# VH-VL binders against q9nrl2r1430to1533: the designs that were tried, part 319

Target 1, 104 residues: q9nrl2r1430to1533
Amino acid sequence: GGVHELSAFEQLVVELVRHDDSWPFLKLVSKIQVPDYYDIIKKPIALNIIREKVNKCEYKLASEFIDDIELMFSNCFEYNPRNTSEAKAGTRLQAFFHIQAQKL
Key: E = the ipSAE of ESMFold2; O = the ipSAE of OpenDDE; V2 = 0.75 times the mean of E and O plus 0.25 times the DockQ between their complexes.

## First folded at step 18 (VH-VL; framework fv_nezutatug)

Design bb3 (at its last look DockQ between E and O 0.29; V2 from the best seeds 0.00; counts 0 for: pae O 9.6 > 2)
Fold by ESMFold2, look of step 18:
Structure bb3 (fold): chain C 104 residues (1-104), chain A 121 residues (1-121), chain B 107 residues (1-107)
Amino acid sequence: as target 1 above (104 residues)
Amino acid sequence: QVQLQESGPGLVKPSQTLSLTCTVSGGHIDYGYTWHWIRQHPGKGLEWIGSIYYSGRTEYNPSLKSLVTISADTSKNQFSLKLSSVTAADTAVYYCARGPYTSDHYYMDVWGQGTTVTVSS
Amino acid sequence: DIQMTQSPSSVSASVGDRVTITCKASQSISSYVAWYQQKPGKAPEPLIYSASYLYSGVPSRFSGSGSGTDFTLTISSLQPEDFATYYCQQANSFPLTFGQGTKLEIK
């Protein structure tokens, strides 16, 4: 909720975006490049959307912010087989996120 | 923040179907998590029954697979357990739990309070 | 299926004691073990994930270690509220499995 929490969400999103493994998560999956994605994933989300929600103060609780980040990873694992570059990047970025999120 | 609460009958007759519901509050059941059923037999340890993903995908303990069904109702923010053909061996405390979805590991970070089910004639 | 073997089955200890509980997996599970505390009549509560990471709010006297097949939970200085049953859980693969528990009692 408060001003310090919003600064923490902003800083965490910046750290996620800067991470080497962030590429699959920077923006929504392209329907042109991946036509079946939106048939499988019902609640698409990406770091640019989460960042915009932070900027608009749409997260009232840390748990709401955490839930959107976890949804982003869960969508990756639901769509992508375990051995893909996307799933491996997701695993590493999620581990980084869990360490950073302990500070919220 | 998120809370889980089990509900259902405390007494079930042998050969009937046990039906339990987990109600989720303070969060959304279709928001990127894996949802679990676990039971604890009297004086014994914990046994994983099965899981349902936020997407509706399920995983079941192979020892119970033909007997167990786990389902979700997103409009009620609930997920449910049905266990058919129960015997006295199914007497236990039943818990629901939540965990993050990962590609290769599954932890249970929130638990319900548990509900006692006795299978007796 | 991965079997999780805890030892000891029970331990009797005094406030202030250091206690170590071990858990052995029947095959390698990397670091994918969780630890739970359960008080009588209550649900399990999460303590540790991924062998060594404490959940928020868990007292620092709790620590976890290990990788592969051998894992430990250590309580560095027992408090009265720590007398409970402790379970390990392998989180590596389905079916998920738990240790049989370790009951920590007042001496």
Scores: ipSAE 0.623, ipTM 0.901, lowest interface PAE 1.5, mean pLDDT 92
Fold by OpenDDE, look of step 18:
Structure bb3 (fold): chain C 104 residues (1-104), chain A 121 residues (1-121), chain B 107 residues (1-107)
Amino acid sequence: as target 1 above (104 residues)
Amino acid sequence: QVQLQESGPGLVKPSQTLSLTCTVSGGHIDYGYTWHWIRQHPGKGLEWIGSIYYSGRTEYNPSLKSLVTISADTSKNQFSLKLSSVTAADTAVYYCARGPYTSDHYYMDVWGQGTTVTVSS
Amino acid sequence: DIQMTQSPSSVSASVGDRVTITCKASQSISSYVAWYQQKPGKAPEPLIYSASYLYSGVPSRFSGSGSGTDFTLTISSLQPEDFATYYCQQANSFPLTFGQGTKLEIK
């Protein structure tokens, strides 16, 4: 592929992925490792999926992109108790995201 | 860019109800956020008044003597504060703010510029 | 209620100085502390969340540390634009509470 300037969405996804607290969100939860996850979470999503949607230009509005990111965090907080490493990481990453999203 | 703006009367008489509205622009009142009211008495520190979730759930500062009501109108992208039976002690700069909904942790990452409310007869 | 006690209430410093502001919580709040900067006539602006994480755009001379009950905001080399009032806030539970503030003034 050719070299191009990243869109605002692409750039933000890159920043999220590079964040130290992105590890719970990089890819979909394994059903093998967490058998009950998909019984609870009905709209699973992860940064790799969001990145793919960005690459495919599926987001026409910033609000659509934001909605998916927020869904990602919502899923995390729905499944993980507050005191878990995942929830704590999600808390920090979400705060980071909300600041970065102001640039959209 | 997300911005918050407070609006409402700058002068309220004692015993009346203070009513303010926070208008959100460049973003949405959505489930990923909590929305807060904070005030600052002249020359004093910050005091949290209350918060509202996208669901309509509210939390209020129990130390406030006046009745506080916070509501949201997502169709207008606004949330509001009502403080009843105000006294001179309620004179302050009132801020609305946004924070992430982070499983019971509450930061304020975007603030309005604040609006001054004076309680005087 | 969780009380946040800042110290000092005021501090005079010069450009280039290292400044430390502390905040003590009345009970353990893990790392759920934010720091805000407020300049006269302006709204507070967020500096730090979760005790040690800088918001985007905040200069690296700002840092936060602490866990449990004792927290610190540090400015490694004070700049002219840093003279302001700083507030800590516990984000652990309702009611949300702020420290009383620390006014950083020019010496």
Scores: ipSAE 0.007, ipTM 0.659, lowest interface PAE 9.6, mean pLDDT 91
ESMFold2 (binder alone), look of step 18: mean pLDDT 92; pTM 0.947

Design bb30 (at its last look DockQ between E and O 0.76; V2 from the best seeds 0.00; counts 0 for: pae E 6.8 > 2)
Fold by OpenDDE, look of step 18:
Structure bb30 (fold): chain C 104 residues (1-104), chain A 121 residues (1-121), chain B 107 residues (1-107)
Amino acid sequence: as target 1 above (104 residues)
Amino acid sequence: QVQLQESGPGLVKPSQTLSLTCTVSGRSIDYGYYWHWIRQHPGKGLEWIGSIKYSGRTEYNPSLKSLVTISADTSKNQFSLKLSSVTAADTAVYYCARGPYTSDHYYMDVWGQGTTVTVSS
Amino acid sequence: DIQMTQSPSSVSASVGDRVTITCKASQSISSYVAWYQQKPGKAPEPLIYSASYLYSGVPSRFSGSGSGTDFTLTISSLQPEDFATYYCQQANSFPLTFGQGTKLEIK
């Protein structure tokens, strides 16, 4: 209930979600669409999960928030070859994130 | 906050195996980073030894590859270095470090304090 | 392997001075260079990544530039705590390699 100002974490997540290259990261990979994904990726995460954690105030340190974001990118690069659209999008989004994260 | 701490024998005899462990606190080592070993000979610069990806994949310095093994134990939140057949040239301060998992680019953003290893009979 | 040639090996300067350290890669590494600061008896600390981006907490007097093969670390106005050894590192590919270091000493 009620409107409040977004925290730095909330704002950054909003910016990430709005980014053109966020499409691989908006939600968890579907096991149906990618049957072997969870055989390879043991710590799945996505922006919607990170957003939920932010909303629940689960991040006490900026480093914890950053770690989850980095995990998200790591998972992408682990599963997707460099020349895939997902990896390329991840590369660009990660660069954007790194710039924005300097403000945290 | 993530912290790294090197541990192991400070003295190793020639021809033996140097064994070091890096204990990571604050985060799990399987959390999407690279984990590096670097050493520094007395009064010298930095030398990369090898790395292990959070997935367990390893990369080694070609000059040391035949002698180096890096492994990870997620149950202990540690990763380790073994360097076999050591000589006096392996005397150095050994550092473990963490690196973000960027698109195949490798930086080191958190370092341990380092541990001195002397190779001597 | 990619060699990183760092210059100068040592430099003497005074507080307030502008200091420039150069690193040259043996082949193009785009902007994938990091800079580290190491004080005596301490572990290296990261200053810069991707040639020009400062890590959080690094004073703005530090800056990095360059792409391809030529890279520069600059301290705009040297402070007492800046006297240390600095290393560049190529982050482009394995094996990872460092410059030989630049010892920044007080004049």
Scores: ipSAE 0.210, ipTM 0.789, lowest interface PAE 2.8, mean pLDDT 93
Fold by ESMFold2, look of step 18:
Structure bb30 (fold): chain C 104 residues (1-104), chain A 121 residues (1-121), chain B 107 residues (1-107)
Amino acid sequence: as target 1 above (104 residues)
Amino acid sequence: QVQLQESGPGLVKPSQTLSLTCTVSGRSIDYGYYWHWIRQHPGKGLEWIGSIKYSGRTEYNPSLKSLVTISADTSKNQFSLKLSSVTAADTAVYYCARGPYTSDHYYMDVWGQGTTVTVSS
Amino acid sequence: DIQMTQSPSSVSASVGDRVTITCKASQSISSYVAWYQQKPGKAPEPLIYSASYLYSGVPSRFSGSGSGTDFTLTISSLQPEDFATYYCQQANSFPLTFGQGTKLEIK
């Protein structure tokens, strides 16, 4: 832990949010707009929730933070077929995340 | 810190089923990763055996497909390999590995230490 | 299936030398290649993913490049601990396949 580790998680989340391909991941999927989503995805998560967990110091290890980010992408790929705009955005943002995560 | 550890018998008789277990520590396997089995024959390179997603779906090397089963037990944080009807050609070091779950690229970012399996009468 | 062909099969070099290992895919795999280092008696360790990105803790003397079918791994200044076998892996599609390996021996 420590202050530099908490700052690194926040910096990385900010970079993800600012990325052009973050749009599918900013907030949880609407149950009203996508009624079957929560029948398929049992561990929903989004960048706003991850950011709240960083702000509340809920991540004790970098691996916990990384796992939530990877879960977010895995949900996208599980729900969305490969050729959708959401899946393509997820692929690009995940590649960006892997580059940025080298800094952790 | 995520760690993977293979376990199982080191000696298996021909025609029997080879059963190996990979125990994952430091993280739950029901997060969105691919879980792989790879083997390395004596003096040879690496051969991918198969993979399982956290959802339970599997992919197998076509050369082994009729003989291989990969399964996961999330309550024990383990995934397993069964290889039926083994011969001496299945003698190898067996590795388990993890990679990010993606739509179109399959890297292996954490490896187990490997376990040696000898098939001999 | 996508075949990965590594060259050279082996190389003997001195500490401080620049070493280049190449890997050719039988069809385009975009940038979806990984490189692994395997020291004697140990498991493979990840070096590079997506052709050119180093995993955390990998020394900066390692670099990767390429796209399409032709990929390289370079060690800019060989160190004694770099004695190992190196494998490329296509990560584009199942079945996943590895190159045959390049054994690097330090003179």
Scores: ipSAE 0.026, ipTM 0.721, lowest interface PAE 6.8, mean pLDDT 89
ESMFold2 (binder alone), look of step 18: mean pLDDT 91; pTM 0.942

Design bb31 (at its last look DockQ between E and O 0.28; V2 from the best seeds 0.00; counts 0 for: pae E 2.9 > 2)
Fold by OpenDDE, look of step 18:
Structure bb31 (fold): chain C 104 residues (1-104), chain A 121 residues (1-121), chain B 107 residues (1-107)
Amino acid sequence: as target 1 above (104 residues)
Amino acid sequence: QVQLQESGPGLVKPSQTLSLTCTVSGRSIDYGYTWHWIRQHPGKGLEWIGSIYYSGRTDYNPSLKSLVTISADTSKNQFSLKLSSVTAADTAVYYCARGPYTSDHYYMDVWGQGTTVTVSS
Amino acid sequence: DIQMTQSPSSVSASVGDRVTITCKASQSISDYVAWYQQKPGKAPEPLIYSASYLYSGVPSRFSGSGSGTDFTLTISSLQPEDFATYYCQQANSFPLTFGQGTKLEIK
């Protein structure tokens, strides 16, 4: 498509992706690398999927967008113990998101 | 924008139950957050009272000797605090707050404006 | 319980000054520390999380550092709106606990 101004959702996704702590969330967890992940996490999601939904205008309400982001974090905390790098990164990124989301 | 608002009686008699409600707007309390109650005695610091998760799990400050009950009503997008057998020592500004949903780390990133509760005969 | 010993209890400073507030935990809490600013008659507002991460919208003159037991909040150049009470909080374990607070006053 052509160049256009980013929507609030698009911009926030960009900010999340650019964040230093986004690395656990950029793509879906590999079943090969983490064989038991999908036995535990039943609603997998990642920033790339959320970005696609934004691009497709699937979010009609800000709450729907926020719900998916929160799902992403909840999955992380469900699967990863607190002392893991993933959980720590998630904690920080979620805090960042919560502040940014206030503008939505 | 997410907003939290405390509500409830500003005056409670000794030995009665303090009951407050936090109404959340701009975001559902269904999942993704931890919800906290904090209080501040006049001219004093901050004291954590307890927290509730979207799952219904609760954690309480042991110093309150199990006199606290926190509950949530997702249909009303509210969570509540009950403190039984109150004394003058329970006079304080009571805050509800939101924090990230984490396994074991708890910050408060959005606060209500607070509501003053006075315990007096 | 984890005790958060905050110091000083009060500090007088002038606009433009560098101000440092410290918080010491009774045991190691990694980097699980938050800092809040509270102005009179208002609710606390978050400044820092995870010891050193600045919440969006917080001026860059605020910074946090530390890990383990010793933590610091620094205001590099004090502004008029910065006069308030500051609290540290450990987010490592229950019960959640706060420092006693530091009242930053105008000299």
Scores: ipSAE 0.146, ipTM 0.791, lowest interface PAE 2.6, mean pLDDT 92
Fold by ESMFold2, look of step 18:
Parts: sequence; C-alpha cells; structure tokens
Structure bb31 (fold): chain C 104 residues (1-104), chain A 121 residues (1-121), chain B 107 residues (1-107)
Amino acid sequence: as target 1 above (104 residues)
Amino acid sequence: QVQLQESGPGLVKPSQTLSLTCTVSGRSIDYGYTWHWIRQHPGKGLEWIGSIYYSGRTDYNPSLKSLVTISADTSKNQFSLKLSSVTAADTAVYYCARGPYTSDHYYMDVWGQGTTVTVSS
Amino acid sequence: DIQMTQSPSSVSASVGDRVTITCKASQSISDYVAWYQQKPGKAPEPLIYSASYLYSGVPSRFSGSGSGTDFTLTISSLQPEDFATYYCQQANSFPLTFGQGTKLEIK
C-alpha cells in the first residue's frame, strides 16, 4: 500500500487502543505472571506490537494487518473462558474492529 | 488473497473411508482463523461437518458421531477430512471454508470451489 | 439442534422486483444469522453476517434484518445476476445449521 493505506492502519490501531475494552490487548501477557499462557498460545501478539509493525511499514497489504488483529482476538478466546472479563472485552472490541475494518 | 481448494477421490465405495484435503494459499492456516468442512447433498442442501481451529482443536457435528476426523498439517498449509464407513447418504459436494474465530458465533467468509464425492458400488 | 426453516422454497420474479426471503429459527439465536448466495455449479458466496451486515463487495440492493427467531433477506430491485439459490445459516451454536434454500427464478 500507499501512504494513505499506512495512515489508515495507524488510524485503526489508534481507535482500537482508545476503546474502553482495549485493556487486555495493549501489551503481551507476562510469562512470569501467567506462566501457562505460552504453553497454550503459540503466536502471541498485542496492540503495541501491531502498532510498531505499522510504524516500521511491515504490513504490505490490508489483509496482513487484519490477520494480526484477528490473531490477537483468537488468542484471547482460546485462552480465556467465555464468561471472563477478558473474553467479554475481546468480543466487544472485535465487533468494533469489524465495523472499522470495512473502511480499509 | 486467500484461496481454498479441495482435493480427493470423486468415487468411494460403501464402507470405505472418504479422505479429502483442503489446500490453503495466500495465508498460513495457523493464523487465528477457524477452518470448516461443509457438504451439500443432492436436493437436501448444506450440512456442517466440523471445524478445526488454528490451535488444532476440533468441533464435530454430533450426527456424524465418531465417524469424522479433521486434522491439519501446517507444514503443507492443508487441513483434511476423513469420514469412515461411508454410505450412499454421504454422496455430496464437499466444501472447505474459513471464518473468523469468535467467542460464540461462526460464519464462513471464504469457500473452496467444492469437490464432488459419489459413494456407489 | 437448532432448526432453520426457510420460506418460500422457490419464488418466481421479474427483474426490478422486490423479493423477500424468510428464515425462522426453532429457538432464539439473537442476530447470529448469515446469508449465502449460490449460483448453479458454484460454491456458496457470503452475503450477510450478524443478520444485517453486508460483506465487502456485496451490492447495496441486498439487505438483512431480524433478531430472535425471525429473519429476512431482501433484494430491493432484482438484477439478472441475482437469480440463484439463497441459504440462511444459524451461527449461534454447534452444530451449525442451514435453511433448506430458496430458489429465485425468472418469471
């Protein structure tokens, strides 16, 4: 993508970070505080990492960017039972993301 | 661009095992999506067979009981269906499909072209 | 299992007509319904998710509505390429289930 597509990725990441339900996704889960997380989740990712990849122009296609954000949500749902605060936040943020992703 | 392509034999004899493979191109299957097998019976419409998650977990249609196995081979970027003890009722067009992993609802946003399987003596 | 009852089984219509297809779930499924279009010899194509949201690239003449048990797909002005079979799908719980289809034919 062009410069407009790179700024669109940045805008979307900013909107996700600003969302009230972003709190489980801002940074990687601590291996020390949650030791079993990385036994279950093999491809960890978080909004801070995605934002750095946007800043370093590592996404060439909108689909690559979308895939990383979807992976972030899938990790949340794989690790956290449906009734947890983390999974509920993930459900609401994913719904917001699906609306915003229509603009890419 | 993600593309899915089914492959396998078009003719299977009763009591044998049906084996199909879905080859995924454009993206790795171990990204956080859910992968599905669906079949379409002549005149009966669409039936979900089962799903495999990016993590390797599976969910199956209980109507197929212990007859179905879905597996993935990430090194070949493929996922596969095995259906044992087939009968004429298993004659259908078989589709593989992809959808987002969600906490409580599942849609198929990319479909393969389908492959026809006939179960006949 | 959640049964999806789709009606009518077929509809005959002309280019420019408004067509409505309905799907009824045997129990409440919130808005977790998808709609697919299938042309002869082709795979199903996704139209709508979550009862009312169009996939990217789907023409705006398609719309969906409903929640709970009663859902509709509406084509506001038929085009020649819209003559196909349409399926609803409940996405609420496993096993995922489909309506038996509605064949849309030229009058």
Scores: ipSAE 0.325, ipTM 0.831, lowest interface PAE 2.9, mean pLDDT 90
ESMFold2 (binder alone), look of step 18: mean pLDDT 91; pTM 0.940

Design bb32 (at its last look DockQ between E and O 0.83; V2 from the best seeds 0.00; counts 0 for: pae E 2.8 > 2)
Fold by OpenDDE, look of step 18:
Structure bb32 (fold): chain C 104 residues (1-104), chain A 121 residues (1-121), chain B 107 residues (1-107)
Amino acid sequence: as target 1 above (104 residues)
Amino acid sequence: QVQLQESGPGLVKPSQTLSLTCTVSGRSIDYGYTWHWIRQHPGKGLEWIGTIYYSGRTDYNPSLKSLVTISADTSKNQFSLKLSSVTAADTAVYYCARGPYTSDHYYMDVWGQGTTVTVSS
Amino acid sequence: DIQMTQSPSSVSASVGDRVTITCKASQSISSYVAWYQQKPGKAPEPLIYSASYLYSGVPSRFSGSGSGTDFTLTISSLQPEDFATYYCQQANSFPLTFGQGTKLEIK
């Protein structure tokens, strides 16, 4: 092993995870806690999954990476009404992401 | 990278139904995002027609709602526009577009090339 | 519906000029404004979102500002490829609406 410089994707994922509004997105929604989630959301995704894909070099294009992040946000806004804490957090995190993604 | 392409008859008779399809390549239309139809009358500005979300939910321009239907076919990776009872006023270039899914605001970040539809007898 | 009033409808300018286009919303729309560039026979292309943020690949000579009801698109130094029609769009609420456009022509 050894220390290596983070890729742009890795760095952005780190920044997203560290963001105060990342809490709804860190891992997949629990079916136990939200029983109807997977009846509504058919393509679940979360930052831990995206991070794993980055680590495995599964993203060949920046657009693929961006698409997964946008799917994550899409799922949030599809399931959560705009006035929920999750949606509000998602709104702020997405705005942050959009700014950072311009560098990709 | 995602690409959008409009297709359908370029000529429609008055009172008939205008039918267009947007074929999406590079990513599945059920993979998040919002999907839009916009039109532009000759020499005029842009008019939003409607939006279909990746879930299949739709929003329409109230000025056209009674005449517009937007649907999606994930098996073909397409979403479609139907506009019934067309008149000459519906002559326009029709664009499909994609935008991010947000809590309450919508932009179009990727556009098709547009397809011209002329309503004429 | 929220009306977006663009001004001017047309403007003639020369390469190197500073150009300013304004968009006024009929009611407050926060910062939810996009700007698009459209060249003849082509589809609109996004320039700016959320009033002031450039899409990737957009030259830095483009900038956007404003909040509430008054918004501005500025081209600091006009280039030959910038002659086109520009549209603002409010993204605040349905129905989504566009300004009537500003045609930027060569003087």
Scores: ipSAE 0.883, ipTM 0.946, lowest interface PAE 0.5, mean pLDDT 96
Fold by ESMFold2, look of step 18:
Structure bb32 (fold): chain C 104 residues (1-104), chain A 121 residues (1-121), chain B 107 residues (1-107)
Amino acid sequence: as target 1 above (104 residues)
Amino acid sequence: QVQLQESGPGLVKPSQTLSLTCTVSGRSIDYGYTWHWIRQHPGKGLEWIGTIYYSGRTDYNPSLKSLVTISADTSKNQFSLKLSSVTAADTAVYYCARGPYTSDHYYMDVWGQGTTVTVSS
Amino acid sequence: DIQMTQSPSSVSASVGDRVTITCKASQSISSYVAWYQQKPGKAPEPLIYSASYLYSGVPSRFSGSGSGTDFTLTISSLQPEDFATYYCQQANSFPLTFGQGTKLEIK
């Protein structure tokens, strides 16, 4: 946890947000549009929440930051069947994340 | 800083149930990872036993499916293996491991130290 | 089940040598191969995922390549700490399966 780690977390989150496949992950899933989501997903999370946690210095270790991003993808794969647009976007964004996260 | 530690009896009699526990420290197991049991027979390679997902779903090696149960206890931050009707062929070093949850493929990025289990009369 | 066949099963080599270990899958697994290093008396340690991506902290003398059915782990200049057993793992489908291992020994 230093200034260099917080800058790296912010830079990675910005790259994820800018990626074409970020659209399912920018904000929490709408309960109105997806009524059963919160019955199935017990720890909802999204990029805007992760970015807020970075801004508030809530991540003390790179592993904690990585865990939240992995949870975001895992929620997507748990809720969405593999052939959906959401799961396909998640697969591509997670692959991008795994490459970029090597710098942490 | 995530650490996995196997625990359980080192000696089990034939026909009994082997019970092992993996204790996870440094992070909660209800985050979005996959949790695995793998074993290594003396002088042989590695064999995947099964996987439990953070949601509680499981996948088992078909060769062991009727004999294996993997479960999780979130309140203790543990996941466990039960293998019934053991024989001498189940003598091995047993590892627990973690991997990222992906849609199509599974790697183990953190391993426990392993625990030796001997099945003997 | 997808069988993973490693070769050679063992190799004797000297410090500084280039060592190549191959792994062949019984059917296409895209690039979904991992490599692990296991030192005597210790658990396996991850080296490579997705055929060619090194985990953080893995020395750059390690490299992986391949897709489909044929995969290679290369150590470009062997160091004393590299004497170990190496395993490939197909990650493509259940049951997950491992190669039988390649033991790398001091010549």
Scores: ipSAE 0.368, ipTM 0.843, lowest interface PAE 2.8, mean pLDDT 91
ESMFold2 (binder alone), look of step 18: mean pLDDT 91; pTM 0.944

Design bb33 (at its last look DockQ between E and O 0.47; V2 from the best seeds 0.00; counts 0 for: pae E 9.8 > 2)
Fold by ESMFold2, look of step 18:
Structure bb33 (fold): chain C 104 residues (1-104), chain A 121 residues (1-121), chain B 107 residues (1-107)
Amino acid sequence: as target 1 above (104 residues)
Amino acid sequence: QVQLQESGPGLVKPSQTLSLTCTVSGGNIDYGYTWHWIRQHPGKGLEWIGTIYYSGRTDYNPSLKSLVTISADTSKNQFSLKLSSVTAADTAVYYCARGPYTSDHYYMDVWGQGTTVTVSS
Amino acid sequence: DIQMTQSPSSVSASVGDRVTITCKASQSISDYVAWYQQKPGKAPEPLIYSASYLYSGVPSRFSGSGSGTDFTLTISSLQPEDFATYYCQQANSFPLTFGQGTKLEIK
């Protein structure tokens, strides 16, 4: 909540998008390209959606923002086997997020 | 910060079902973490029992076969352990724990205080 | 299952001493090791993850090292509050397994 927290959320999302390992998370997974994804993942989310929610001031608490970011990673780990490029990218980006989130 | 608290009976008779609940406070059961049950046998050390994910997926220690069920009630911010057909070998201190959800490591960053369970004939 | 073997089982030391505890995995586990401190009657508390990274709030006198099968926890200058039992844990694969513990006692 508050204007200070919204500025921090925007700054953090920008850092996530700029990170080299953001590529699996920029947009929602395509149902056409990955037909079974939405049979397994029931609450899809991606960085572009999170950024829109920040821009629209939809997060009232830091915990709500953190929940969406962590949902994004948990979807990645649930769908993708451990040794895939997607899962490895998710692990590295999550570690980066945890460091940056200490500023919240 | 997040806190975990175990609850349940301290004494269980052989062949009965052990049922424990972990209540989460100062945080939520959510997608960012995995939720674990671990026990500590008298004088022997620590044994991982199993893990539940926010999605409802579970992973169990093969040594406990089909005797273990872990479930969650996210509306109550709780997750639970059921262990059927208990014997004296199941006497232990039982801990619930949380760890970050990641594809390639499984660490416990928060632990409950533990609850002692004795199986006595 | 991956067996974690700790050494020594116990150690007696004085305040200010340097203490080293070793953990050996039965298979290579990269750097996927955690270390925990447990005081009598209390739950384990996390010290180190990924072999060498300290959790927030853990004193800098604690350090970890190793990769593959051999891992070490070091306390560079022992303090009175460090007398406890220490456990390693492999975090590589299920079932998660722990070392049998090392009891650190005051001399």
Scores: ipSAE 0.007, ipTM 0.661, lowest interface PAE 9.8, mean pLDDT 89
Fold by OpenDDE, look of step 18:
Structure bb33 (fold): chain C 104 residues (1-104), chain A 121 residues (1-121), chain B 107 residues (1-107)
Amino acid sequence: as target 1 above (104 residues)
Amino acid sequence: QVQLQESGPGLVKPSQTLSLTCTVSGGNIDYGYTWHWIRQHPGKGLEWIGTIYYSGRTDYNPSLKSLVTISADTSKNQFSLKLSSVTAADTAVYYCARGPYTSDHYYMDVWGQGTTVTVSS
Amino acid sequence: DIQMTQSPSSVSASVGDRVTITCKASQSISDYVAWYQQKPGKAPEPLIYSASYLYSGVPSRFSGSGSGTDFTLTISSLQPEDFATYYCQQANSFPLTFGQGTKLEIK
């Protein structure tokens, strides 16, 4: 098949993943490493999951895509105190996302 | 596209409890974000009442805390405000709103249209 | 509580004018400030977050600046649809607080 340009969603996910502060969000939290995570976070999500949804064209509206990204951040801030590295990274990445999301 | 809509009685008698509901469409209240109640007395500015997080945790304005309860019903995709022992000072347009969940700051990026509540005997 | 003091309380201006609204916080709040626009009988609509970032769909004639205690909303060239009341909000600490508002009226 032919080469296609990345959609806006794909591009944004790539940018998020490449961001220095993406490390808490690349994959789902390990239950082994964080035993109580899934007792607190009921709707886990991560950038790799969101990327797959984009690849499968599961997002019909930008709002749906944004909702998943915001859920990802919500989970981070719900679980992690503000003084943690995860929360600090999340704060910066979310700010970046909010700027980039203006293009959607 | 998320939409918020306030509902409840427009008239409440003094000393009674004001009850409002915010119905959310186009999004789920247990799917992240923060959910807020704000009010505006006639001809006045905006006053934050309280916030409920998608987890169910709440934060209230200390000036109203003893009188305010915010709750959520995920089955109906609604969150509610109860303000007890109302007086004329509680006459206002009441807004529900949504904002992103952040580590340490909160904005309101989507608002309901507002509902007028008058406290009068 | 953090107080947000807007100035002026009201301002009359003409289409095409440059309009500046200021908001002073009673203590440093970093860049955690939002600006809202409210038209009569309508709910507030968000304009700016984090002091200087425009929400999607907000015209580029709107801009925000400031950090610490002093913040500014600027409309570079006023349009007819811009006549409204504007509010700043600090998002730094609970309780969240708003400025008293600035009513922008047509001269």
Scores: ipSAE 0.747, ipTM 0.922, lowest interface PAE 0.6, mean pLDDT 95
ESMFold2 (binder alone), look of step 18: mean pLDDT 93; pTM 0.951

